# Designs tried in a protein design chat: VHH binders against o13800. Part 27

Target 1, 230 residues: o13800
Amino acid sequence: MNQVTQFSGNSANLMLYWILKSYYSRFDRIMWIDTLGTFNPAALPLPCLEKTMLVRSFDAQGLKDAVDELESNLKSSEDQAYALCIDSFSNPIGLLMAQGNISFAHAFMMTLGRKCRILTRKFRLAVYLSTSLVYIKQLHLSKPALGNSWPFCLDHSYILEDQQHNKCLVHCNQSRKDLLGCSQLFLLLKGSFTHEYLTIDFYNGTPVSVSSKLHVSPSLYHSSTLNSPS
Short names: E, the ipSAE of ESMFold2; O, the ipSAE of OpenDDE; V2, 0.75 times the mean of E and O plus 0.25 times the DockQ between their complexes.

## First folded at step 16 (VHH; framework vhh_sonelokimab_d1)

Design p6 (at its last look DockQ between E and O 0.73; V2 from the best seeds 0.74)
Fold by ESMFold2, look of step 16:
Structure p6 (fold): chain B 230 residues (1-230), chain A 123 residues (1-123)
Amino acid sequence: as target 1 above (230 residues)
Amino acid sequence: DVQLVESGGGLVQPGGSLRLSCAASGFTFSSYAVGWFRQAPGKEREFIGAITSRGNTEFYAVSEFGRFTISRDNSKNTLYLQMNSLRPEDTAVYYCAARYGSRLMYYEDYDYWGQGTLVTVSS
């Protein structure tokens, strides 16, 4: 809550669905920005869908239009809790950069990111975004898209690492709290992420503890004893 | 004078389709966001969807997503609602409306309204 959280990787949208499945009862309103045309309402419970507004746009102006709409709603209903999910943030920014004016696209991106961060501080708002990974050949690694300035707009950043046997490891590579280096294992079952045990509280942006309202055991200690599909 | 005039309503069977139109006059249509609402007997006016003035961004109540599609043609000053897979619970008066500015989900904030067109879904 009150934070900007990024998920980067091929399966990042599954994290956004998992976030909403897990926490929709804590939000009064939800806005989902679909910039890819891939929104799947079957991935969410009906009570969640009933409080969700879908924004469809494939360009960067659509991100701004949606944030402007959200800001107006927040100002009119300051007692309500909102979630904003953006799938994806990087695609429309990348398309804007491809139009040839990189400095304009960068300024647009940073202005929008700073706006989101300001809104999470002023209002009861959680922002969850998806972005692509980009491969850096000289370093033989992938990192979140959007360059070196973009992380200043984020409270937390996670990289998704797809693994064998329908597993996905979600690794925190940036946190303004106690999450740097933490990871969470998710399983892909019937097209959805699930978890055996939660190690990260994605609503509060904190490691899970025994006093957490999410009563779980760390999955690392139980992975060796769980029945795997292999 | 400002007018919004809906058309295309009528009686359809369940599973059928309708395309509603809303013709605008008396204002600069291309400067306004436009939206569709509906009102069933005894209920409050319900948001269906809206589209920005340039047509680049669409907003939907997700419960209707996939069945209903909003569009606009600024050269004809016309807003459209394509409704597919209709159900008896879609029976309502459908209204078009125009809004200068943001906050498109709430009917209280819209500046101009049509008189409505009745859609009845019955076998």
Scores: ipSAE 0.714, ipTM 0.871, lowest interface PAE 0.8, mean pLDDT 86
Fold by OpenDDE, look of step 16:
Order: structure tokens, then sequence, then C-alpha cells
Structure p6 (fold): chain B 230 residues (1-230), chain A 123 residues (1-123)
């Protein structure tokens, strides 16, 4: 079977799409690792797609293989700027956990995360990772899937959450904090040569624009703004 | 002797479908990543897709994603390419290739090649 699905619900990652739509011109090559089987090429412009390799990874080892492939490519073309999008980083690892391999899953996550970080430092590589959020009903809060170990392998993180839960403090200066369908952790690694964090503008809970800043916010929560439809 | 033999090519109308097969012999098929390339007349050979030895990772040129699906059966030493919604621009010789290492997007890195099978999409 060539599908991996652990998390229920909408697995589409609008953030990654908007990142690429906004910044694909900065990259010579793009690797999109789809672990959810939900990649939508129609969400990206043709010039972006032309430089994009889609990788479907069906388990944790597959994800590793994909990253190894990227590494090989990077080593062969050090002068080229690469973008790596993993949608999602957590899914294959979550599968391991579901299988009862908790310790291995954690180790795998940390190792692979570290590898990605190292690659961003060594090469012209931007890495964008997504992970699911898990809502803890008893605590009325959301947390990143796979626990709180992400900060150890990530440079900066953003948590996007809808207004209903309002558990993650999305820094939005506007009164509306309706991030419909956005229950994701967006992860950036150190070494990105393009930007350190993003600003995502939303209209009615849907991303409509992405901007970048070079400064890394110490917060795990990403800021959002509400725009009019373009 | 190492052999990769493509089959399934032919003439098809636009919108049609074809399924290509690549039968491998003479090497440990299950240890190699295998992929599909195509070359149209006057054009360079271009990557379509590849699948790792275990079959748990697939690589695609995004331009072909959704229409083309790569799969393998290690028990039969066979690689497949399902092509749907074919277009005239898909007309090319399609090649099967095997690679022991990484970097699957570049045809220069592949170890073994088939002779190719012609796919013609025309009304």
Amino acid sequence: as target 1 above (230 residues)
Amino acid sequence: DVQLVESGGGLVQPGGSLRLSCAASGFTFSSYAVGWFRQAPGKEREFIGAITSRGNTEFYAVSEFGRFTISRDNSKNTLYLQMNSLRPEDTAVYYCAARYGSRLMYYEDYDYWGQGTLVTVSS
C-alpha cells in the first residue's frame, strides 16, 4: 500500500503551499515530501511545479530515504538553492508510535530533525516542516503532535489554531482569529537562507498571502493578519 | 546479463491510458531503485518517476503527477508505469532504468537501462 494516514481530518497544508507560491523563485529546486497523500499540484503555479520533485513517503523509513535523496542532490549541486517541504513531518513518525515503537519513533524524529538542521547549515537549503496538532480535551489546549520534543530540533515554530480552541496564542492584532482548518504546527529550521519566519495573512480563516522576515520570534506562535480577498 | 525490457507501449488516442511494464533480470531487482524516463524526438531524456527498492518511497516529476503512477512488484521483478489522460506531448520513447544508489532524478546516475518502448499519443 502506498498510502500513509495517521491523523484524521483535513491534512491539507495551506501554509506550505503559500510558502512556495510566495518564494519559489528563490529556489532552484524544490522537494515536496508528501506523507499524507494529499499533495495538490493545482495549488502551485506552473513555474514552481517545474522545479519541484514530489516525493511520496509511506513510512518513517521512506521519509528518511527522501531526505537522503535530498542530501545526495545537495551534495551534487551545492550552488543550487533548495527548498524542502515535508507535509507532514509527524505523520510517518506517528505511525511508528501507533505501532508501539515509541522510543524508536522519538529517536527517529530527533535524528531526522537534526539531519535536516545540519543540511540547512551546510547547504543552500530552506526546510519547511509541518506537523499536526493534537487537541487535549481535558486541558482545553492543543499541542504539537509527537509531544514537545520539536523545539530541540527546530529553530522556530509556529502554531496555527482556529478561534474555537483559542488555545494557541496566535499573535494577531486583529479581533478575528478564525483560522479555519489551520490546526498545524509550522516548523522552520536554522540555516534557511531565505527567511527565518513567516507572516501569514488570512481571509476568513484562509491564507491569502505570505511574507517573510529575517528575525526569529522567540514565540512558538505565529502571527497572522486578516486581509481582504485578492 | 542484466536486462531491463520495457513493454506496453503503442499508439493511443488523447485521453487514453497505457500501462507500461519493465521486466528486470540478471540482477537483484529488489535491491535497486527503479525509475521511468522518457525521451521525445529532439528532446533530452527527462525523468518521470522512480521508486525505491522497498517501494515505500516514490519520486515524481510533478508535471506528471496525477496522471502517471509508478509501482513495482519485487516478486515479479517488474516495474510498472500507469499512464492516464495521455496527451500528444507524452509521445516519446519510455525507458526503464535501475539505480543502486541515491539521486534518482538524474538519468546519468542510473546503472542499467532498458531499450525503451515507444508511446505515441495521436488522434
Scores: ipSAE 0.763, ipTM 0.916, lowest interface PAE 0.4, mean pLDDT 77
ESMFold2 (binder alone), look of step 16: mean pLDDT 80; pTM 0.825

## First folded at step 17 (VHH; framework vhh_sonelokimab_d1)

Design i1 (at its last look DockQ between E and O 0.75; V2 from the best seeds 0.74)
Fold by ESMFold2, look of step 17:
Structure i1 (fold): chain B 230 residues (1-230), chain A 123 residues (1-123)
Amino acid sequence: as target 1 above (230 residues)
Amino acid sequence: DVQLVESGGGLVQPGGSLRLSCAASGFTFSSYAVGWFRQAPGKEREFIGAITSRGNTEFYAVSEWGRFTISRDNSKNTLYLQMNSLRPEDTAVYYCAARYGSRLLYYEDYDYWGQGTLVTVSS
């Protein structure tokens, strides 16, 4: 909540669906910005869909128009909790960059990203967005798209790595809190992410805690005595 | 004199399709976002979808996504709603509306309204 969170990789949209499946009851309204034309309503429960507004954006200006609409609605309903999902943020920005004026496209991107971050601080808003990965030949690895300045707009960034046996490892490569280096394993079952146990609280942006200050009721996640060696 | 006139309503069988049109006059249509709403008896006016003045962004209530498509033709000052896979619960009066600026999701914020066209889905 009150954070901008990025998921990067081929399965990033599945993470956005998992976020909404897991947390929709904590939000009063949801906006889904679909820049790829791939939104799948079958991936979400009906109660989640009933509070979801779908936005289809055709270019970078359309992405800005959607965020401006959200801002207007936040100002008139400040008591309500909102989720914004953007699938994908990188596609319309990449198309704008391809039009040739790279400096304009970068300024547009940064202005929009700062707007999203400001809105999460000013209102009860969580922003979850997807981006593609870009291969960096000199480093022999892939990293999130949009260049070196974009991460300044993010609170958390995760890279998704698809693995054998229908698994996906979600690894935190950037965190404003204490998530750097943390991972969450998901299983891909029938086209959806599921998990055996949760290691990251994606709503609060924190590790799942065993501290007595944070959890006063018994939980299997927090019981070290169940697995103690001897 | 501002005018929005819906047409294309009528009786259709479940599973059928209709295309609604909304002809605009008396204002600069291309400067306004436009939307479709519907109202069944005894219910509040319900948002269906909206499209920005340039047509670059479409907003939908998700319950209608995939079945309904909003579009506009600024050269003809006309807004359209293509409705497919119609169900009896889609029976309502359908209204077009125009809005200058943002806040497209709530009927109270729209500036101009049509008189409505009745769509009845019944076998």
Scores: ipSAE 0.711, ipTM 0.875, lowest interface PAE 0.8, mean pLDDT 86
Fold by OpenDDE, look of step 17:
Structure i1 (fold): chain B 230 residues (1-230), chain A 123 residues (1-123)
Amino acid sequence: as target 1 above (230 residues)
Amino acid sequence: DVQLVESGGGLVQPGGSLRLSCAASGFTFSSYAVGWFRQAPGKEREFIGAITSRGNTEFYAVSEWGRFTISRDNSKNTLYLQMNSLRPEDTAVYYCAARYGSRLLYYEDYDYWGQGTLVTVSS
């Protein structure tokens, strides 16, 4: 039996809030897609909220509709910067998988991921995707709750915090394979211009910067010695 | 003829609640996204929220999140806006609108409009 790992006692995406709090001034418009119903506007400053649109999506199709809406509003201008936050990307995919539609779930993920990537290349768009992890008991390892194909459609992955709220410096999963034991994963597409050369650094348990490049290899899903929960 | 008719507006005290309804006719309601806007005197029309044709996606101005909830009943061709914890600054004419397709965030993109219903929040 597999278990989904989440932050204990709080469903709020604190790290995602931190990212927006830190960088909202770089964006003219922000879209927050809430798939969990846990969005907390009190976690963000008023100037950020004034440029934020909240979207509630209830299924995979809803998520797609939300992204389509974003696309329809994007302008090809160097003077217009956008941010897309999806909390979480794994929820609608997990729902599909739970319904037995595994192949469709993977196809959906790849299609939507690709669409987001294309948008980040065409527009000044930053995309932040949160995802839960799944603990596989038989293998004694954790992996993102996105199935096994997600590494092929996403450019960057960041594991920021484990269930014990341990913070870690995120660079590259090849050197930090143990990070897959964390309870929250952030995915950043390569075209996210605002953080391409930045690193998610933690100092004394506090985030101080956002996102360096971290690519998670699918091979990690099959290693029982790697990616154990912390 | 296409018609959107708002109802449920009126005078309410601060902290009170209202539920607005928008009855649609003359078009295939279930094929359209629908939304709520408001306009206060001397101000521009502002977006409140919208819901897709299927009802599986909702859009909100964050400023209204938690207080306002949008819903639709396609079997009744009706759009609703539940407003809680009303404030004096919520005083405005509230409009329902329908849009075929995407681009739901700006009033300029909507195809059909109601006449509006006045909501006054005052002690």
Scores: ipSAE 0.763, ipTM 0.915, lowest interface PAE 0.4, mean pLDDT 78
ESMFold2 (binder alone), look of step 17: mean pLDDT 81; pTM 0.836

Design i2 (at its last look DockQ between E and O 0.80; V2 from the best seeds 0.74)
Fold by OpenDDE, look of step 17:
Structure i2 (fold): chain B 230 residues (1-230), chain A 123 residues (1-123)
Amino acid sequence: as target 1 above (230 residues)
Amino acid sequence: DVQLVESGGGLVQPGGSLRLSCAASGFTFSSYAVGWFRQAPGKEREFIGAITSRGNTEFYAVSEWGRFTISRDNSKNTLYLQMNSLRPEDTAVYYCAARYGSKLMYYEDYDYWGQGTLVTVSS
């Protein structure tokens, strides 16, 4: 039996809030797609909220519609920067899978992921995706709740916090397999203009800072381990 | 003829609730995204929220999140706006609008508009 888990057992994505609190000044417009119904405006400063559009999506098609709406509003000007947050990317995929539509779920994930990636290349757009984890009891292993094809459609993945609450760093060129066993995943599509490396500093399991860095020394951070079974 | 008719507006005390309705006719309501806007005296028309034709996606101004809820009944050709915890600053004429397409956040892009209904929040 598998169990879906969230960061600290909370459905609220505190990491996305931290990211926006730290970087909202870089964006002219922000779209938050809430698939869980747990968005908390109180978690964000007023100046951030003033430039944020909230979207409630109830299924995969709804998520697609939301992204299409974003696309229609994007401008190619260098003077406009955008952020897209999806909390969570795994929810609509999980719903499809729960309905027995496994192949369709994978196709949807790949298609939507590709669309988002294309948008990040065409526009000054940062895309932040949260995911749930699935704990596999028999293997004592957690994996992203994105199905088996997720490594092929997601470009950049960041470890926010491991199971021991260590500060983690994930390089863009690292294997996605090193994300297995993490307590929280953050996904960034290739082409984002905001971050080459994203790091979150933790103190006793509590975020204390979020920053983007270039060529950060690995010695300063905990590296993820490969937990994927061969 | 295309028609959108708002109803449900009126006077309410701070902290109170209202439910607005928008009855649509003269077009295929279920094929259109529909939304709510408001305009206070001396201010620009502002976006409140919108809902897609299928009803599986809702858009909100974040400032209204938790207080306002948009829904639709395609069988009745009706759009609703549930407003809770109303504030004096919510005083405005509320408009429903319909759009065949995207860009739901901008009032310039909507195809059809209602006449509006006045909501006054005052003690």
Scores: ipSAE 0.732, ipTM 0.901, lowest interface PAE 0.5, mean pLDDT 79
Fold by ESMFold2, look of step 17:
Structure i2 (fold): chain B 230 residues (1-230), chain A 123 residues (1-123)
Amino acid sequence: as target 1 above (230 residues)
Amino acid sequence: DVQLVESGGGLVQPGGSLRLSCAASGFTFSSYAVGWFRQAPGKEREFIGAITSRGNTEFYAVSEWGRFTISRDNSKNTLYLQMNSLRPEDTAVYYCAARYGSKLMYYEDYDYWGQGTLVTVSS
């Protein structure tokens, strides 16, 4: 909550649906910005949909217009909790870069990202957004899209790695809190993410304690720390 | 004089389709966002969808997603609502409205309104 969180990868939209399925009861209103034309209402429960407004944006300016609409609504309803989901943030920015001035597109992106972060500071707002991964040929690696300055707009960033047996590992590669290096394993079942154990609290942006995990047959051992006997 | 005039309403059977039009005059249509609302007897006016002045962004109540599509033609000063897979619950008076600026999802914030067109979904 009160944070900007990024999910990067082919399955990033499934994380957005999982976030809303898990936490919609904690929000009074939800805005979903669909920049890909792929929104799937069947992925969400009806009570969640009933508090959700769908925004279809056809370009980067439309994405800004949607965020400006959200800002206006936040100012009118400061006592309500909001979620903003953007699927995807990278697509309309990438299109702007491909068809317009690159310097302008970068400034546009950073202005919009900073606005989202400012809004999470001023209002009861959680922002979850998806971006693509880009392959960097000279490094033989994939990393989140949008370049080296974009992460300054984020509180948390996760990279999704699809694995064998319909698994997806969600790994935190950036956190302004204590999530760096934490991972969450999801299982893909019937087109949706599920989990056996929750290791990350994606609402609060914190690790889940060991006592909350289902760990079979633990043997507890201790190591003494310094204690004063008197 | 500002005018918004809806047309295309009428009687349709369940499962049918209608296309509503809203002709605008007396203001600079291309500078306004426009939206569709409906009101059944005894109910509050309900948001259906809106589209920005340039047509680059569409807003929908998700319960209407997939059945209803909003569009505009600025060269004809006309707003449209395509309604498919109609149900008896869609029976209402349908209104078009125009809004200068943001805050498009609440009927209280709109500046200009049409008189409405009745859509009845029944055998």
Scores: ipSAE 0.707, ipTM 0.870, lowest interface PAE 0.8, mean pLDDT 86
ESMFold2 (binder alone), look of step 17: mean pLDDT 80; pTM 0.827

Design i3 (at its last look DockQ between E and O 0.74; V2 from the best seeds 0.72)
Fold by ESMFold2, look of step 17:
Structure i3 (fold): chain B 230 residues (1-230), chain A 123 residues (1-123)
Amino acid sequence: as target 1 above (230 residues)
Amino acid sequence: DVQLVESGGGLVQPGGSLRLSCAASGFTFSSYAVGWFRQAPGKEREFIGAITSKGNTEFYAVSEWGRFTISRDNSKNTLYLQMNSLRPEDTAVYYCAARYGSRLMYYEDYDYWGQGTLVTVSS
């Protein structure tokens, strides 16, 4: 809560659905910004959908339009708890950068990111967003998109690594709290993330010292060891 | 004169479809965001969806997502609402509205309103 959290990777949208499935009862209102046209309402419980506004955004200006609408809603109901999910943040920004005016696109991105962070401090707002990974040939590894300045807008950043046997490791590569290097293992079952126990409190942005289990379907695959840095 | 005129309402069976249209005149339609609201008897006016002046951003109450689609054609000064898989709970008067600016989900902020078209979903 009151934080900006990034998930980067091909399965990042599944984390956004898992976040809402896990925490929707803690929010009064939810905004989902869909920049890819891939929103799947069947992935969410009906009580969650009933308090969700869907925004279909087709360009970077649409991200700003949605955030402006959110700000207006926050100002009119300052004691309500909100969640903002953006799937994806990187796609419309990447399209703007590809138009050739990279300085303008970078300033637009940073202004919007700083706005989101300010809103999380001023209001009861949690922001969860997805970005793609980019491959850095000189380092032979993938890192979150959007360059070196973007992380200053984030409280937490996680890299998702899809693994064999329908597993996904979620590894924290940046935290304003004590999460750096922490990992959470998810199992992919019928298109949804599940887990046997939770190691990260994604709502508060803190480690979980005691293992907790949510009510989920049994895994079809064995669990693997956590802690897979790269 | 500013005018918003809804059409396409009527009686439909559950599971059916309707397409509502809203013809605009008397103002620069392409400069306004436009939206659909509905009001059932004994209930408050309810936001359905809105679309920005350029058509680049659509807002929906998600419970209608997948069933209802908003669109606009600025060359024809017309706003549309496609409603599929209709249920008796969708019975209401449907209104189109236009707003100059942001803050699109609150009916009291809209500048111009249509007279409404009745949609009845009954077996």
Scores: ipSAE 0.666, ipTM 0.849, lowest interface PAE 1.0, mean pLDDT 86
Fold by OpenDDE, look of step 17:
Structure i3 (fold): chain B 230 residues (1-230), chain A 123 residues (1-123)
Amino acid sequence: as target 1 above (230 residues)
Amino acid sequence: DVQLVESGGGLVQPGGSLRLSCAASGFTFSSYAVGWFRQAPGKEREFIGAITSKGNTEFYAVSEWGRFTISRDNSKNTLYLQMNSLRPEDTAVYYCAARYGSRLMYYEDYDYWGQGTLVTVSS
C-alpha cells in the first residue's frame, strides 16, 4: 500500500517562498498556481505580491488552463521577465491516478511539462514546481508523486532534501532512482534564464542564499545517491 | 441583447461582508470566462478576480486573496463575488465582465461589461 506524504501547512512550500523572496526583483510578473489551497501571502514581501497573480486550479484541466493563460500573457520582449510557481505539480497528476486514469495522467504530465519547458526557451520565464511524495510501505521508501515515467519525461534540475534535511542539486534527463527516499523535491525546469548560473546555499536544511554559481555549496551538499535504493 | 447586471452593492462597515451577484443574459454564459473589476474615484480600473468557463480555475489579485472569493453558477447564468473583511480602501464601483478567450487580467480584453454596483465601506 502506498501513502501520499505531504508536508503540513505552509511548510510544504518553504523553498518556493524562499526562491521568490530571493528573486522577485528579477521578475516583472509572477504567477502562482495553487493546486492545494495552501498559498500563504504572508510568506512573501509586499513588493513581490504586487507583481504576483494567484491562480487556483482544481484539476488537471484547470492547471492546463492556468498555464495557457500564462502563455497568453508572455511577451517575447527581452525586457519582460516572468516567474511561474506551481504548488504542486504532483497534485493534479495524483488526482488523475487516484481516479484510475494512469495513462492519461502520464500523458498529461508529459504534455504540460513539455509545454512549460518550451515556454522557458521562448520567453524569459522561470518555472518552479513543488511535488508531494508517495511512501511505499513495502520498500520503506518515498518517491516523487509523479508516477513511474516522470524521470524520462522531464528535463529538470532538482533540489532534493532527505529526512535529515540534507540537500543536493541534481540534473535529470533520464531515469533517476536516486530521487527515492527524499523528503522534498523541488523542480526547476532546465533552461530557465534566471537560473543558468544558480547556486543555492543551504544551512541546516534551510535555504540561506542564492548566488551566481551553478551548483549547491559542497559544504552542505548531500548526494541523492544516498537516498537511492540498492 | 447581451446584458450583465450587477447587484448586492451598498454601504457596509469596515470588517463587514458583502456578496455581489452578476446576472448574465443574451449570450452563452457557460462558454465565457467571467471576472470582477473595480474602480475607485480618480483611480484606474483594477482586476479583482476571474473564473474560467468551467469554473475549474480561478484567478485573483494577490491583494484580495483570502478576503474575496469568486464563483459561478452556470445553471443560473450568475457570477458571484464574496467579499469579507472589507476595508475603506475597497470602496469602489464593482463591475462584472465576460471574456471569450484568455488574458483575463486585462480589462481591455473583455467583451461584455455590466453597469457596475457601488460598494461603500465606511464607519
Scores: ipSAE 0.763, ipTM 0.915, lowest interface PAE 0.4, mean pLDDT 80
ESMFold2 (binder alone), look of step 17: mean pLDDT 79; pTM 0.820

Design i4 (at its last look DockQ between E and O 0.75; V2 from the best seeds 0.75)
Fold by ESMFold2, look of step 17:
Structure i4 (fold): chain B 230 residues (1-230), chain A 123 residues (1-123)
Amino acid sequence: as target 1 above (230 residues)
Amino acid sequence: DVQLVESGGGLVQPGGSLRLSCAASGFTFSSYAVGWFRQAPGKEREFIGAITSRGNTEFYAVSEWGRFTISRDNSKNTLYLQMNSLRPEDTAVYYCAAKYGTRLMYYEDYDYWGQGTLVTVSS
């Protein structure tokens, strides 16, 4: 809550659905921004859909239109808890950048990201957004899209790694609450994520403690003594 | 004089489709956001969806998703609502409305209204 959280990767939209399925009862209203035309209402419970406004737009101006609408709603309903989900943030920004004026596109992106961050501080708002990964040939690795300045707008960032046997590893590469290096394993079952044990509280942005009777793995057990990056 | 005129309502069977139109005159249509609302007997006026003045961003109450599509044609000053897979629960008077700015889901904030067109979904 009161945080901007990013999920990056091909399965990032499944995280957005999982978050809403898990936490929708904690929000009074939900806005879902669909910039890809891929929104799937069958992935969400009916009570969640009943409090959701769907925004469809395929360009960067549509992100601004949606955030302007959200801001007006927040100002008139300060007692209500809101979730904003954006699937995806990177696609319309990437299209704007491809139109040639990179400096304008960068300023547009950063203005919008700072606005989202400010809104999470002023109002009862949680922002969850998805971005693509981009492959860096010189480094032989993938990193979140949108360049090196974009992370300044985020409280938490997670990279999703698809694995064999219908697993997806969600790894925190940025956090203001000591989640850096923490991981959550999800299993893909019938088109949706599930888990045996939750290791990260994605609503509060904090680790979840586990009991001593659970299986212990470095990737599934988090403490201050174990979460050093290596 | 401002005018919004809905058309295309009527009687349809469950599972059927209907396309509503709203013709606008007397104001600069392309400067206004426009939306569709409905009101069943004994119920509050309910937001269906809205579309920004430029037509690039659509807003929906997601409970109607997949069945209803809003669109506009600024060259013809016309707003549309395509309704598919109609159910008896969709029986209502359907209204188009226009406003400047944001806060698109609240009917109290709209400046201009049509007279409404009745849609009845019944065997």
Scores: ipSAE 0.785, ipTM 0.901, lowest interface PAE 0.6, mean pLDDT 86
Fold by OpenDDE, look of step 18:
Structure i4 (fold): chain B 230 residues (1-230), chain A 123 residues (1-123)
Amino acid sequence: as target 1 above (230 residues)
Amino acid sequence: DVQLVESGGGLVQPGGSLRLSCAASGFTFSSYAVGWFRQAPGKEREFIGAITSRGNTEFYAVSEWGRFTISRDNSKNTLYLQMNSLRPEDTAVYYCAAKYGTRLMYYEDYDYWGQGTLVTVSS
């Protein structure tokens, strides 16, 4: 079985922080689901933190509960624009797989992913997902921790970082094999509109400009606090 | 009768720590999410944190992140709040509450409340 990088071995997902730093003014509320125990409030500006609720989820059921909470909030405040960040979506799945619950893990991933997709269609919600890594022993390479069914159960785009640290935005129409050797994956759910440009510093002190568009739910453009990216 | 009884409050110096407890009785504790709120004089009640019935998910106000930790023991029907690095502005009555369902950040939706325990942070 391939090794799934979990709590102790997962790389920092800087993209989530940079997304929020750039676009937090467009959201009325932010939910950050931390599955790794590595949330760093110092990485976000105070105005962003003031509208952020931090959630710590310890397993798959916990992650589901967090999303259910988000749904409840969305239903009660349809006039508010929300951002959901999950760092890392794949971590609870890795835990299930490590326990031998492979089928359940896949089912869970599909179900929760579908839930998130539905919510982005119904509400003023943007969803940003990071992933852990899977080490392929026989190849001595890593890839983002996407289950076999993940690319087929969600309409999404993602930003990949290859072995040379190049970044590109791609859509979920490509083969999962294309992810082999990548060290980062940032998922954007389909159904969103794109911004003009996205600049992300993937490495502290060595910024990388990605000529790609950030996907945001159409309803978010009606946010009471909608401003230009910083 | 449903009861939530807070304890552990008191006077503490700035930078100090306290651990609050909330003992629950009269209902199936393990079926409810539980949370902590506080209210300072002249201010609105504010959310601190909550934990789901199974304890698999914790919710926090970011302002309290890193200083406050919520936990529960269903075998003891008890909710805990560990408070570290206390500040004068943390002075308030602290309440535990129980909620069946979601929307844990909003005090209006909670089903049961304790009477509160006073925490005073002062030199």
Scores: ipSAE 0.764, ipTM 0.916, lowest interface PAE 0.4, mean pLDDT 80
ESMFold2 (binder alone), look of step 17: mean pLDDT 81; pTM 0.823
OpenDDE, look of step 17: ipSAE 0.745; ipTM 0.906
ESMFold2, look of step 18: ipSAE 0.729; ipTM 0.871
ESMFold2 (binder alone), look of step 18: mean pLDDT 81; pTM 0.826

